VH-VL binders against Phosphate-specific transport system accessory protein PhoU homolog 1. Designs and how they scored, part 19

Target 1, 219 residues: Phosphate-specific transport system accessory protein PhoU homolog 1, of Methanothermobacter thermautotrophicus (o27767)
Amino acid sequence: MEKKYPRILFRKRLKDLRKDMEEVSQKTLKTHKLAVDLLMEYDEEKKEKVIKNSRAIDDMVFNLERKAISLIAAEQPVAGDLRFIEACIKVGSHLKRIGYLAANIAEAAEKLKDEEIPRRPLEDLKHMSDFVQMMLSKGIYAFLDQNMEMARELRHDDDKVDDLFDQTLEHVTRSMFEDKESISYLVNLLFIARFLERVGDRAVSIADRTIFMITCEKP
Below, E stands for the ipSAE of ESMFold2; O stands for the ipSAE of OpenDDE; V2 stands for 0.75 times the mean of E and O plus 0.25 times the DockQ between their complexes.

## First folded at step 8 (VH-VL; framework fv_cixutumumab)

Design g3 (from f5 with heavy chain D104H; at its last look DockQ between E and O 0.77; V2 from the best seeds 0.00; counts 0 for: pae E 2.3 > 2)
Fold by ESMFold2, look of step 8:
Structure g3 (fold): chain C 219 residues (1-219), chain A 119 residues (1-119), chain B 108 residues (1-108)
Amino acid sequence: as target 1 above (219 residues)
Amino acid sequence: EVQLVQSGAEVKKPGSSVKVSCKASGGTFSDYAISWVRQAPGQGLEWMGWIDPIYGTANYAQKFQGRVTITADKSTSTAYMELSSLRSEDTAVYYCARGRYYPHAFDIWGKGTTVTVSS
Amino acid sequence: SSELTQDPAVSVALGQTVRITCQGDSLRNYYATWYQQKPGQAPILVIYGEDNRPSGIPDRFSGSSSGNTASLTITGAQAEDEADYYCNSRDTSGNHVVFGGGTKLTVL
């Protein structure tokens, strides 16, 4: 009923789009991990790699969005195929933002590289960064595997990030009070906590797009 | 596989214009930005600009701003580069290229169009 | 306004290793991409991103970067590697593409 040659080409182009999504997603995960590793042990080459990866992710998302739009214009897909292509565009935008947030984390970590970080705030940020990395991985794989159960779980994870952010804010503020000379560099810990919280928000947004892609229902 | 087929060689007089075409095979033309890169005899590669074939928005190197116009026609899968007010130093091979991995990572190049500007 | 600098020429003995370098401030923020060009031919992409090779590019080609410098390394250089090599990247603003001046590689 349908033209066999356009449908074969269409399926190949969908497969290529999915491959691009997988590549950008993996690069985003790696980039965020590299950025948070700088908090524990700063390395200039690692920081430079985070920066360059953030620009590479932006470039990859640029191409991915054009592919998605071109595919819609050429094939006029319907139903599930259209929802997948639209989800790729939305998720790509979140991955781009996460790449820039990773770069911001790396730049803030550079400003802390020669300073002794108080134990409690450092432990808070390590815990928060590990949890946000898990959220990002969960959001990405929920999308790539179209796993609704995993996607729905992220809502509860977001509440935990908010709690971790509040705890980190309290302990950083205490450290500033205990050593007023440190305030000028300790403010970077607050920036990092905020950037991590925003990464968590984007992971939840990816999960929400995944649920909509599968169900057509607002999350 | 995907190919970029360029128009033939041109001989032009100073002060005239040239328009070079670049046709992509298949329906993937709109997927990627198309760049124009030139190479004068014995010299290196020089980026002139690119176009987003979806939206028709072009970005030009500062050196060529005001002299170059890059356009695209989605219905024919063809990009165009027009260079006006030609001078002898515009004698070069003009390439089109697509940026598959990143917009500036050119994986497919046309074979080039030689433009000679002489009196 | 070329922001990328390459040595005009380098030589390598057959079977040896050579590095071709590309320097510019923007390379702290943007990966370089590398091209091989033989006389009378269009360039061929050899390395993009951190160290990715398109299909058909031999394993002896690799890329690296540090600071404002990107490098293309050819291990076990062969006679067919004799060519001009160009890097490109973005300018400091990120809005435009810039090429290095090119490096002529001679295999001795």
Scores: ipSAE 0.693, ipTM 0.868, lowest interface PAE 1.6, mean pLDDT 90
Fold by OpenDDE, look of step 8:
Structure g3 (fold): chain C 219 residues (1-219), chain A 119 residues (1-119), chain B 108 residues (1-108)
Amino acid sequence: as target 1 above (219 residues)
Amino acid sequence: EVQLVQSGAEVKKPGSSVKVSCKASGGTFSDYAISWVRQAPGQGLEWMGWIDPIYGTANYAQKFQGRVTITADKSTSTAYMELSSLRSEDTAVYYCARGRYYPHAFDIWGKGTTVTVSS
Amino acid sequence: SSELTQDPAVSVALGQTVRITCQGDSLRNYYATWYQQKPGQAPILVIYGEDNRPSGIPDRFSGSSSGNTASLTITGAQAEDEADYYCNSRDTSGNHVVFGGGTKLTVL
């Protein structure tokens, strides 16, 4: 790396890191959306895309981490710059995990593609998935825009996800009792619900990291 | 513009070892994984391994495990590939390549180093 | 490790469309990347990821995937497109890179 304009190069590298974060964030949002859409309308090609995207996100995050560490090693950033770089690493980790959760949702959806799913549980999951998608979007944009107000909302949103999970659990369980033969595949609805809950948790974690990045305080 | 500059052609005897260098210029060396890929005359591309310069960790293709060593020097922005116990079948052009978009998506290649193994 | 397979040779008439296919189990999980190589030259990246072209690559090159296959499509083949084309991807473990055997494209 040239030493001619150290500060300019440093800022450029930070900007590039941010761009990488934006890109992987958008891919993660799209991948999650694809996965949850499979629950309503299964499509094998979309399922495959979710899987491949999850792996791509993993690779993107790996590259991002490498850049981040390289930047730290080369420039010895301090204060806000260091916190930003650290946040990128941690948020990247959450995005990677969300990618894998999306893949899990897609796989679970595949197991349901040929089954008759009761209306109530399906509606519950649809509602939950939409809400979690919103949370994920909110968390990501809170980070990208450094919006603390938005970030702080995620804690409350998480409570709603918990309620939606409980509701889904209730209705799925009811369906299982009504038709014991359906248990073998309806269990996948519960898996999906759990995966969604975990995605929500990651969104909250992204928000928390954002708050720390900005305030240096534990949320 | 980022370039990968490789060391010159090598002629080696069977049983010996060769070490090829790959120097990156015009960019940030440590930001990207460096892979080594060889191509025997008239044959296809064969991945040998890669290294992450920032971490110093390397992975190797099973075929070359125990016989190839990939290293990187961040201070000189140079990656190295050493292949030991050379055989005639190791005669090939050896490329270093940068993985950018994905680790396996090589967007920049060296011009190649010809290694000839002959008695 | 997994393997990628390609047809050793394909032909296309000038201005026509050709598809080069890569097949392997790892392609179910990973996107393929495509390279163009001309005699005496290093390979050039032409397609990566879902359907991404590096700068400088003509838009007549496109990528697609289905099942355990990935495809490079050249829509409106030009004479300069005559070359060897290689696919690569991660293996099933994700820890290694594997190349296809290459496809020689002849433009007629």
Scores: ipSAE 0.844, ipTM 0.918, lowest interface PAE 0.6, mean pLDDT 94
ESMFold2 (binder alone), look of step 8: mean pLDDT 91; pTM 0.945
ESMFold2, look of step 10: ipSAE 0.597; ipTM 0.844
ESMFold2 (binder alone), look of step 10: mean pLDDT 91; pTM 0.942
OpenDDE, look of step 10: ipSAE 0.714; ipTM 0.869

Design g4 (from f5 with heavy chain G99D D104Y; at its last look DockQ between E and O 0.50; V2 from the best seeds 0.00; counts 0 for: pae E 4.3 > 2)
Fold by OpenDDE, look of step 8:
Structure g4 (fold): chain C 219 residues (1-219), chain A 119 residues (1-119), chain B 108 residues (1-108)
Amino acid sequence: as target 1 above (219 residues)
Amino acid sequence: EVQLVQSGAEVKKPGSSVKVSCKASGGTFSDYAISWVRQAPGQGLEWMGWIDPIYGTANYAQKFQGRVTITADKSTSTAYMELSSLRSEDTAVYYCARDRYYPYAFDIWGKGTTVTVSS
Amino acid sequence: SSELTQDPAVSVALGQTVRITCQGDSLRNYYATWYQQKPGQAPILVIYGEDNRPSGIPDRFSGSSSGNTASLTITGAQAEDEADYYCNSRDTSGNHVVFGGGTKLTVL
């Protein structure tokens, strides 16, 4: 490391860490969006892209963690700098998990590509996926912009996701009762719904970490 | 400009060991992994292993497991590769390379260290 | 671990286009990285992350991938492009690096 300008170098490294966070965040948003789009219109190339992106996110997060730890080890950051670095690590972990969930959604969507999906359950999932996409975006930007107000909204949003999940569950179950032969593939709709719910949970967690980063208080 | 400076050529007898050094100048040593790659005369590139300086962990190719040791000293920004139980087939140019992350690549290479194993 | 395979030698006429292909299971998970090596020199990174060029690498070099394959394309080969080209990637675990056998490119 350059010893001539240690403080300048430290600030530069922090800035680079932020840029890495921005990049992996955007990657995660796009990957999730691609995954949920597969439900409405399946495309094999897009599915493969989701899978590759999921792995890329994993690698990006791994690198981010290394940089963060390197900063801690080299610079002994304190206060806000330390909280930011810690938040990057934890938020990165959530993003990695969201990447995996996106891959799971894509795989579940593949299992539905050649099946007749009832309109109502599909509409429910579409609504749920759109809402979760919004939540994910909100959580990420709350963190990146350090927006407390935005971060605090996510817990309320999570309640809505739960409602959407329940609605989806009801309509999927109804479809299953109407056509027992469809159960074998319609179960994937429930998996997708659950995956979306978990993505929502991660968005909330990102928001919570953001709040802690800013206030030093447990949300 | 970041550079990797390797130690000089080595001539070794079979059964002995060699330790090659790779010093990074400029940049942030701990932000990258250092890989070791060798190339026998007229042959292709062969990955041996890498070291993560920040964690101090090393991974090795199966072929060299138990015979190679890669270490790093963050204080001197230097990585080391020690190969024991040398054989004639270990005669090669040994490179250190900086491994960047996503996308992965060896973006900076040392100039190589020639190791000759002969009786 | 995984293996990467590439043709040992290819030729291209001056000014023409050549594609060097690398194949391996790990390429389904990871991008290939391409290196150029000339006699007596260390390898030089030419393509990484499917289609990223480091600074100083001419734009006639490009990368692509499909399935378990990755390709380095030189559009408008120049005499100075004659060299050995190696692909590498992480193995399936991501914890190791694997190299292809190398491709000797001759510019005619």
Scores: ipSAE 0.503, ipTM 0.798, lowest interface PAE 1.1, mean pLDDT 94
Fold by ESMFold2, look of step 8:
Structure g4 (fold): chain C 219 residues (1-219), chain A 119 residues (1-119), chain B 108 residues (1-108)
Amino acid sequence: as target 1 above (219 residues)
Amino acid sequence: EVQLVQSGAEVKKPGSSVKVSCKASGGTFSDYAISWVRQAPGQGLEWMGWIDPIYGTANYAQKFQGRVTITADKSTSTAYMELSSLRSEDTAVYYCARDRYYPYAFDIWGKGTTVTVSS
Amino acid sequence: SSELTQDPAVSVALGQTVRITCQGDSLRNYYATWYQQKPGQAPILVIYGEDNRPSGIPDRFSGSSSGNTASLTITGAQAEDEADYYCNSRDTSGNHVVFGGGTKLTVL
């Protein structure tokens, strides 16, 4: 079968790799959304889904990477095909990390489930969460659609995340100072803010890889 | 459009070995792990192990450790399962299956190979 | 030792809804996959992941999970749904695949 149809089989394998990238990308986006939603309204079943999804994403990325390596080794692709396969490997690694960051957010949200979170820090985290979700969506679709303009926008979006992180840090530390009894649970808000900032960083990295795939130049 | 074509039925004596083949057709053999699952008459499904054809690495269920060997030949797109020291309890249908979501979901199954160990 | 537990048999009236369950500690961390097997045939994949249906599987089949339990639901059961149903997942260690013991579904 492999002997008889080498170019048709190569194109079929490349198409299958793209489908796998789409599947894991969508699962990652949904998983991050579920994790962020837990911060606003905790639900044990949704937390369990985030954990299961993060492990599923890890497995999907492992399988995707081995397919990509097999395709390179067997077919010796060149030019744009090679850059696409390489981008799938790199973007897959970022998606895996985002899945585990989503699990970390969910675990931190669980530690906050029985606590009354001060209003201003919670509003800060909601704004940051919404913005990072948008960044992740933009990064993923820029890659899947090979949209260089969308990929370049992430640099400006990243500046906003830095501002939101600084604002959140200020308000959370002020809440800690005003109520030292709350420090043990408020530290989880700082962890969540850091996890969100790292998701934003990964979205930018996906965009940078997309630009490299299209232009073959360091972004 | 992948099919897994298995070797024919076997009748074996206790203490011997059997080697069942599983040939992939219509698809890329090395893209997926291949699992082996058996089913004794009137019984449920039992996972035996798997192989990753690209790396040649195999993993075995604890129950079969030491008696089962799973191999792959990329040049013929064929996986093999060899079970040694056969007992009457090893009488079963042996399936190979494609592990699409490694190791979660077997989306393509062979038709099975009946192995009968004479009493 | 079985790490996934299924009821051995379940009945449903034609056109009614039935739920087949699979229980195990590993299901807190890993999704279950569901298979249908008719007499003399190889199993076929029915549900994988959270609630994904392969192409060709009727939309009356759905999956769900909560805690240590996964469920396969058949809404509007048909005569052709009479079969054995198996779940699988990873074992508690995460290193191996395990199957449940199977559930015989009878459509009355």
Scores: ipSAE 0.324, ipTM 0.745, lowest interface PAE 4.3, mean pLDDT 87
ESMFold2 (binder alone), look of step 8: mean pLDDT 89; pTM 0.932

Design g5 (from f4 with heavy chain G27Y; at its last look DockQ between E and O 0.71; V2 from the best seeds 0.00; counts 0 for: pae E 3.0 > 2)
Fold by ESMFold2, look of step 8:
Structure g5 (fold): chain C 219 residues (1-219), chain A 119 residues (1-119), chain B 108 residues (1-108)
Amino acid sequence: as target 1 above (219 residues)
Amino acid sequence: EVQLVQSGAEVKKPGSSVKVSCKASGYTFSDYAISWVRQAPGQGLEWMGGIDPIYGTANYAQKFQGRVTITADKSTSTAYMELSSLRSEDTAVYYCARGRYYPYAFDIWGKGTTVTVSS
Amino acid sequence: SSELTQDPAVSVALGQTVRITCQGDSLRNYYATWYQQKPGQAPILVIYGEDNRPSGIPDRFSGSSSGNTASLTITGAQAEDEADYYCNSRDTSGNHVVFGGGTKLTVL
């Protein structure tokens, strides 16, 4: 005899978990975009929104983890369902850290709000921020859509982030040597570059969890 | 229909205790925390504490620490709030409400349980 | 005492716009939530998160925040909006829930 009614409720609960993942993923993506936009044009209300959203993401991830734990305990899922629930927990942890990194970017951008940033470092950071935003979007959608090809592409993207980071370091340090009075605020550009590199790392980690979820193979 | 159904009104003497129940229906009980919020006559809302049914742990407002005990019974989808060492200023309507860590919102409330403390 | 502060009373002319405010240091880190309460009734959630409205709440209700202040805005106030309004959020530590003292809205 099949337990038809409990499996219907299980599928509904799993669908609800997926919906929660979609919501926190979209909030994280939006929050990161808001944070990087502050570098180009600072706005106090946007900065405050990034800070509040980082706390909201943390709490949304906690809710999601609670739901995932309850679902595992009550239903004893196997195979692909278990892998999906486990991936939600791991990806949630990455999204939480990305929210925190977005808040750090916003705070560093605030320290630069009254300064003219040298053109070359600013172009580097704009290019890096656009690339990392694309990586984050790719990682999230690869996970939500279970797209292994998209997930695998992120490993190559990570190498490009490392190259962009090194280029940014070179140009920022050159600007510091050329104008020693700028050092105190230009150090914030290095912080932002490091935060962006870490967001890229987390996007790759999301892709790796996605590959494991699909294949059961360590990436 | 999502509902929180509370136990009936209570009249208590100073120094005694009261235990109010809150039975949840229409949703998965463990998906939400249950909080207790009171409102004295003519006064505002005051959060007393809450419980996470998954972990069974309660969190109390500092004002009520030591006098309030909040529990949950997952098998009956029922939360309880017990307030001890009652005083006349504990006369209030006691609400249960469900919430989550985000969006910091109580979206469903019980209708309230009036507790009157008098001699 | 409350860590969230609201004015005890606010008035608005029928059809006009009113803002009800809620202030506290924790609101720099946490969104506020807004409730409507009519006499003898339990509170009803009207705004949560950034500016989300539950199903059944008219679109004349909106929320906003800046600094340590959150605001509930009612555009085109109607007689039925006359009620007490409460905000809540987390306290400064993030560990507890706090409510503002409430604002009685009178629609003139």
Scores: ipSAE 0.494, ipTM 0.807, lowest interface PAE 3.0, mean pLDDT 89
Fold by OpenDDE, look of step 8:
Formats: C-alpha cells, structure tokens, sequence
Structure g5 (fold): chain C 219 residues (1-219), chain A 119 residues (1-119), chain B 108 residues (1-108)
C-alpha cells in the first residue's frame, strides 16, 4: 500500500488488530464453553469441534502476532499504542493456551463419557467450570473494554477458583477411596480440574496485562 | 484493489532453474504469508511452500525440499519462487496466493505463471 | 504427510443440493478450506474455517465437518457452479499444506 496517509493507515491497522483480537477472543470463549459442556453431556461432534477450534485459535493468534509485529516494524508506535499492540500479542498467547486447555478438557471428558461419575465431584466440576467461564469472559472483556475495575476483580476470583479446586479434589479423592475400581477414570476429573484452574490463571494474566496496558504499572 | 501480479510465462530446458515473481498490491505485504501452488496440465493443485515476509522464514513441501527456494522482498512487496533442476514434470501453472490464515485459506490468488520445461 | 481424498466427479441437477466430501486424517484436527476453480482461471476461496464465506460467495455454499471428513454443500446448485472444487488443510504434522485431488462438479 502507498503511504499516502500514514496516520490514517496506522489507525486503520490498529483497528484491524483490535477486530482480530475480538474475533479470536469470542472463538476462545465459545470453544471453552463447548469443552466444559461436554462434561455434562458428551457429544462427539462437539468434541471434534473443540479440537478444530483450538487449532483455529492457534492460527488466528499466529496471524495476529504477525500483524502486530508488522505494525511495530513499520510504524514504530510509542506509548499507549505500543502497549496496546504488545498487550494484543500477550493476550493472544493466553488465548491460544486456553484453546489448548479446552482441547485437553474435551479429551478428558471423552474418557468419562461411558463411566459412572459420582454426583458430588461432577457438581463440583460444573460449578468450577461455570466460574472459570465467567472469569475468562471477565478477563477478555476487561481487556477489550479497557476496564481496570473489572480487571482487578480477577485476582480475587482466582482465590475462589483455588477453593473450588480444593473442594473438587477432596470429593474426587473420597470417591476414589469408596470405589478403587473407579480410580482409572476418575483421575480424569482431577485433570479437568487442573485444566480449569489453568484457564483461570490465564484469565488473571489477561487482566494483569490489561492493567499494565492502561497504567504502565505492574499489577 | 488487492491483487497479486505474477511474472510472465517461462520456457526452460531440463536441468535449468526458473524464478517466478509475485508482486502484491492493495494491502500491507508483511501482514500476510505468501504461498506457492502449482498445477500441472489437467491435474490438481499442489502446495509447494510458503513464506512469512515479516520473518523471512519459508516452509516447503517435502517433495520440493532442497529444490525450491521461496523469498520475499518487503521493500518491493514481492515474493519469489525459484525452482531448480527442472524436469518435464515441472511443467505447470504456478500460482502465488495470499494466506488469510496461513497456511490455508488462500483468499487472493495471482493469475498464474506458466512454466514449460522441454528439451 | 497426510493425504486428502475427494471423489473425482459428481453431478447435480439444477436447483438441487450436492455435497462434495473430502476425507483425510488431518481433518480430525483441522478445518478444511474449499476452493472453486473454473477452466483457465485461478482458484477462488469459497469456504474456510468452521463455516466462513468470503465476501462475494453466495450463501448457497456451506461447509461442514464430521470425523475425518469435511464437506462442501451447495444448496440449490446453479449453472455457474459447474467447476472443479478442491479441499485443503494442514497435514497431520500441521506444518504443511495439502490439497485434495479435486472434484469436478457437473450441473445437469
């Protein structure tokens, strides 16, 4: 493209980058939701979709990073613009990882599809997954809307996730002791719990990056 | 208008090399990867490789590894594909294509460059 | 590298629905992209990702996937839809791109 209007072009490129972030963010939210839904009702087609979406997110993030780097190299942005671009790269990385975690959850859910899952552990995971989904949504929208108040809440939310993990661990372990034959598949509940915890961690990281982007201060 | 303009037709002898160019316009060259895809007469599409102009890193199909070189010049918004040790089987139309989501979803294609390898 | 396979030819009556299928192990992990090619022309992207249509592509084109298969469906085939259709995706390694052998669609 000709550099007829450098400033206009720069702003357009930033806007496009934001749009890409929005798109990959939404896909990540949907993909995570699909994955956790598999815990309640397994569906092979949905599982496959989660896997494919995780790969798509990876590609989207890769392209986003390329555009970001291209923009930096070409325009030499400074201050808030630079921080925004950097944040897009880092948040993209977190989204990519969340996509992979969603795939892991889906795969673990598959291993449970034909098994008798105790009520309590399943309820715990459902609660945890719902909460993590909320956190992920909150983190993403905090970033997209540049909402520091919302971003700051994620640290506290993370404590709740830790509590939910501990509760899940307790109840799953109890179930294992009650039926040793179930250990072989119930271990997947613990894997899922860990995956959810990691998704929560990524949401917090997104929030932290958002705060830094806005304030230039370590959260 | 977004477009990829390729160099003209080539006639080459076996054992020689050919270098095809692909000039991009209407968009920021470095924002998209460029791939090369060929099509022999009456045959299907065959991916040869691609390059990320930002990083200058190229990826090649195994079939062409060691015989094809893909490069990109950001200053001229031009990608190149050089194929060496040409054989009659290399006679084909060679396309450059922009990847919306590399390495697939090629949303913009050049018109193709016909390369004929004959004795 | 993995391969993608397509039926070499399919036919559809005008106004009817046709599905072109692509099969390959890589499709378990990756979405297929679809291209339309008419004689003497470069390919045109018609479907990519989950079910995305580029601007200018009619809504009668749609994409789907199941297992190790991906499908391009044309609902209400038109005469101008007669062309070769190619599927494309990453290979099993994810590092390379592969094309199907192409399907020639004839509109009757």
Amino acid sequence: as target 1 above (219 residues)
Amino acid sequence: EVQLVQSGAEVKKPGSSVKVSCKASGYTFSDYAISWVRQAPGQGLEWMGGIDPIYGTANYAQKFQGRVTITADKSTSTAYMELSSLRSEDTAVYYCARGRYYPYAFDIWGKGTTVTVSS
Amino acid sequence: SSELTQDPAVSVALGQTVRITCQGDSLRNYYATWYQQKPGQAPILVIYGEDNRPSGIPDRFSGSSSGNTASLTITGAQAEDEADYYCNSRDTSGNHVVFGGGTKLTVL
Scores: ipSAE 0.864, ipTM 0.936, lowest interface PAE 0.6, mean pLDDT 95
ESMFold2 (binder alone), look of step 8: mean pLDDT 92; pTM 0.950

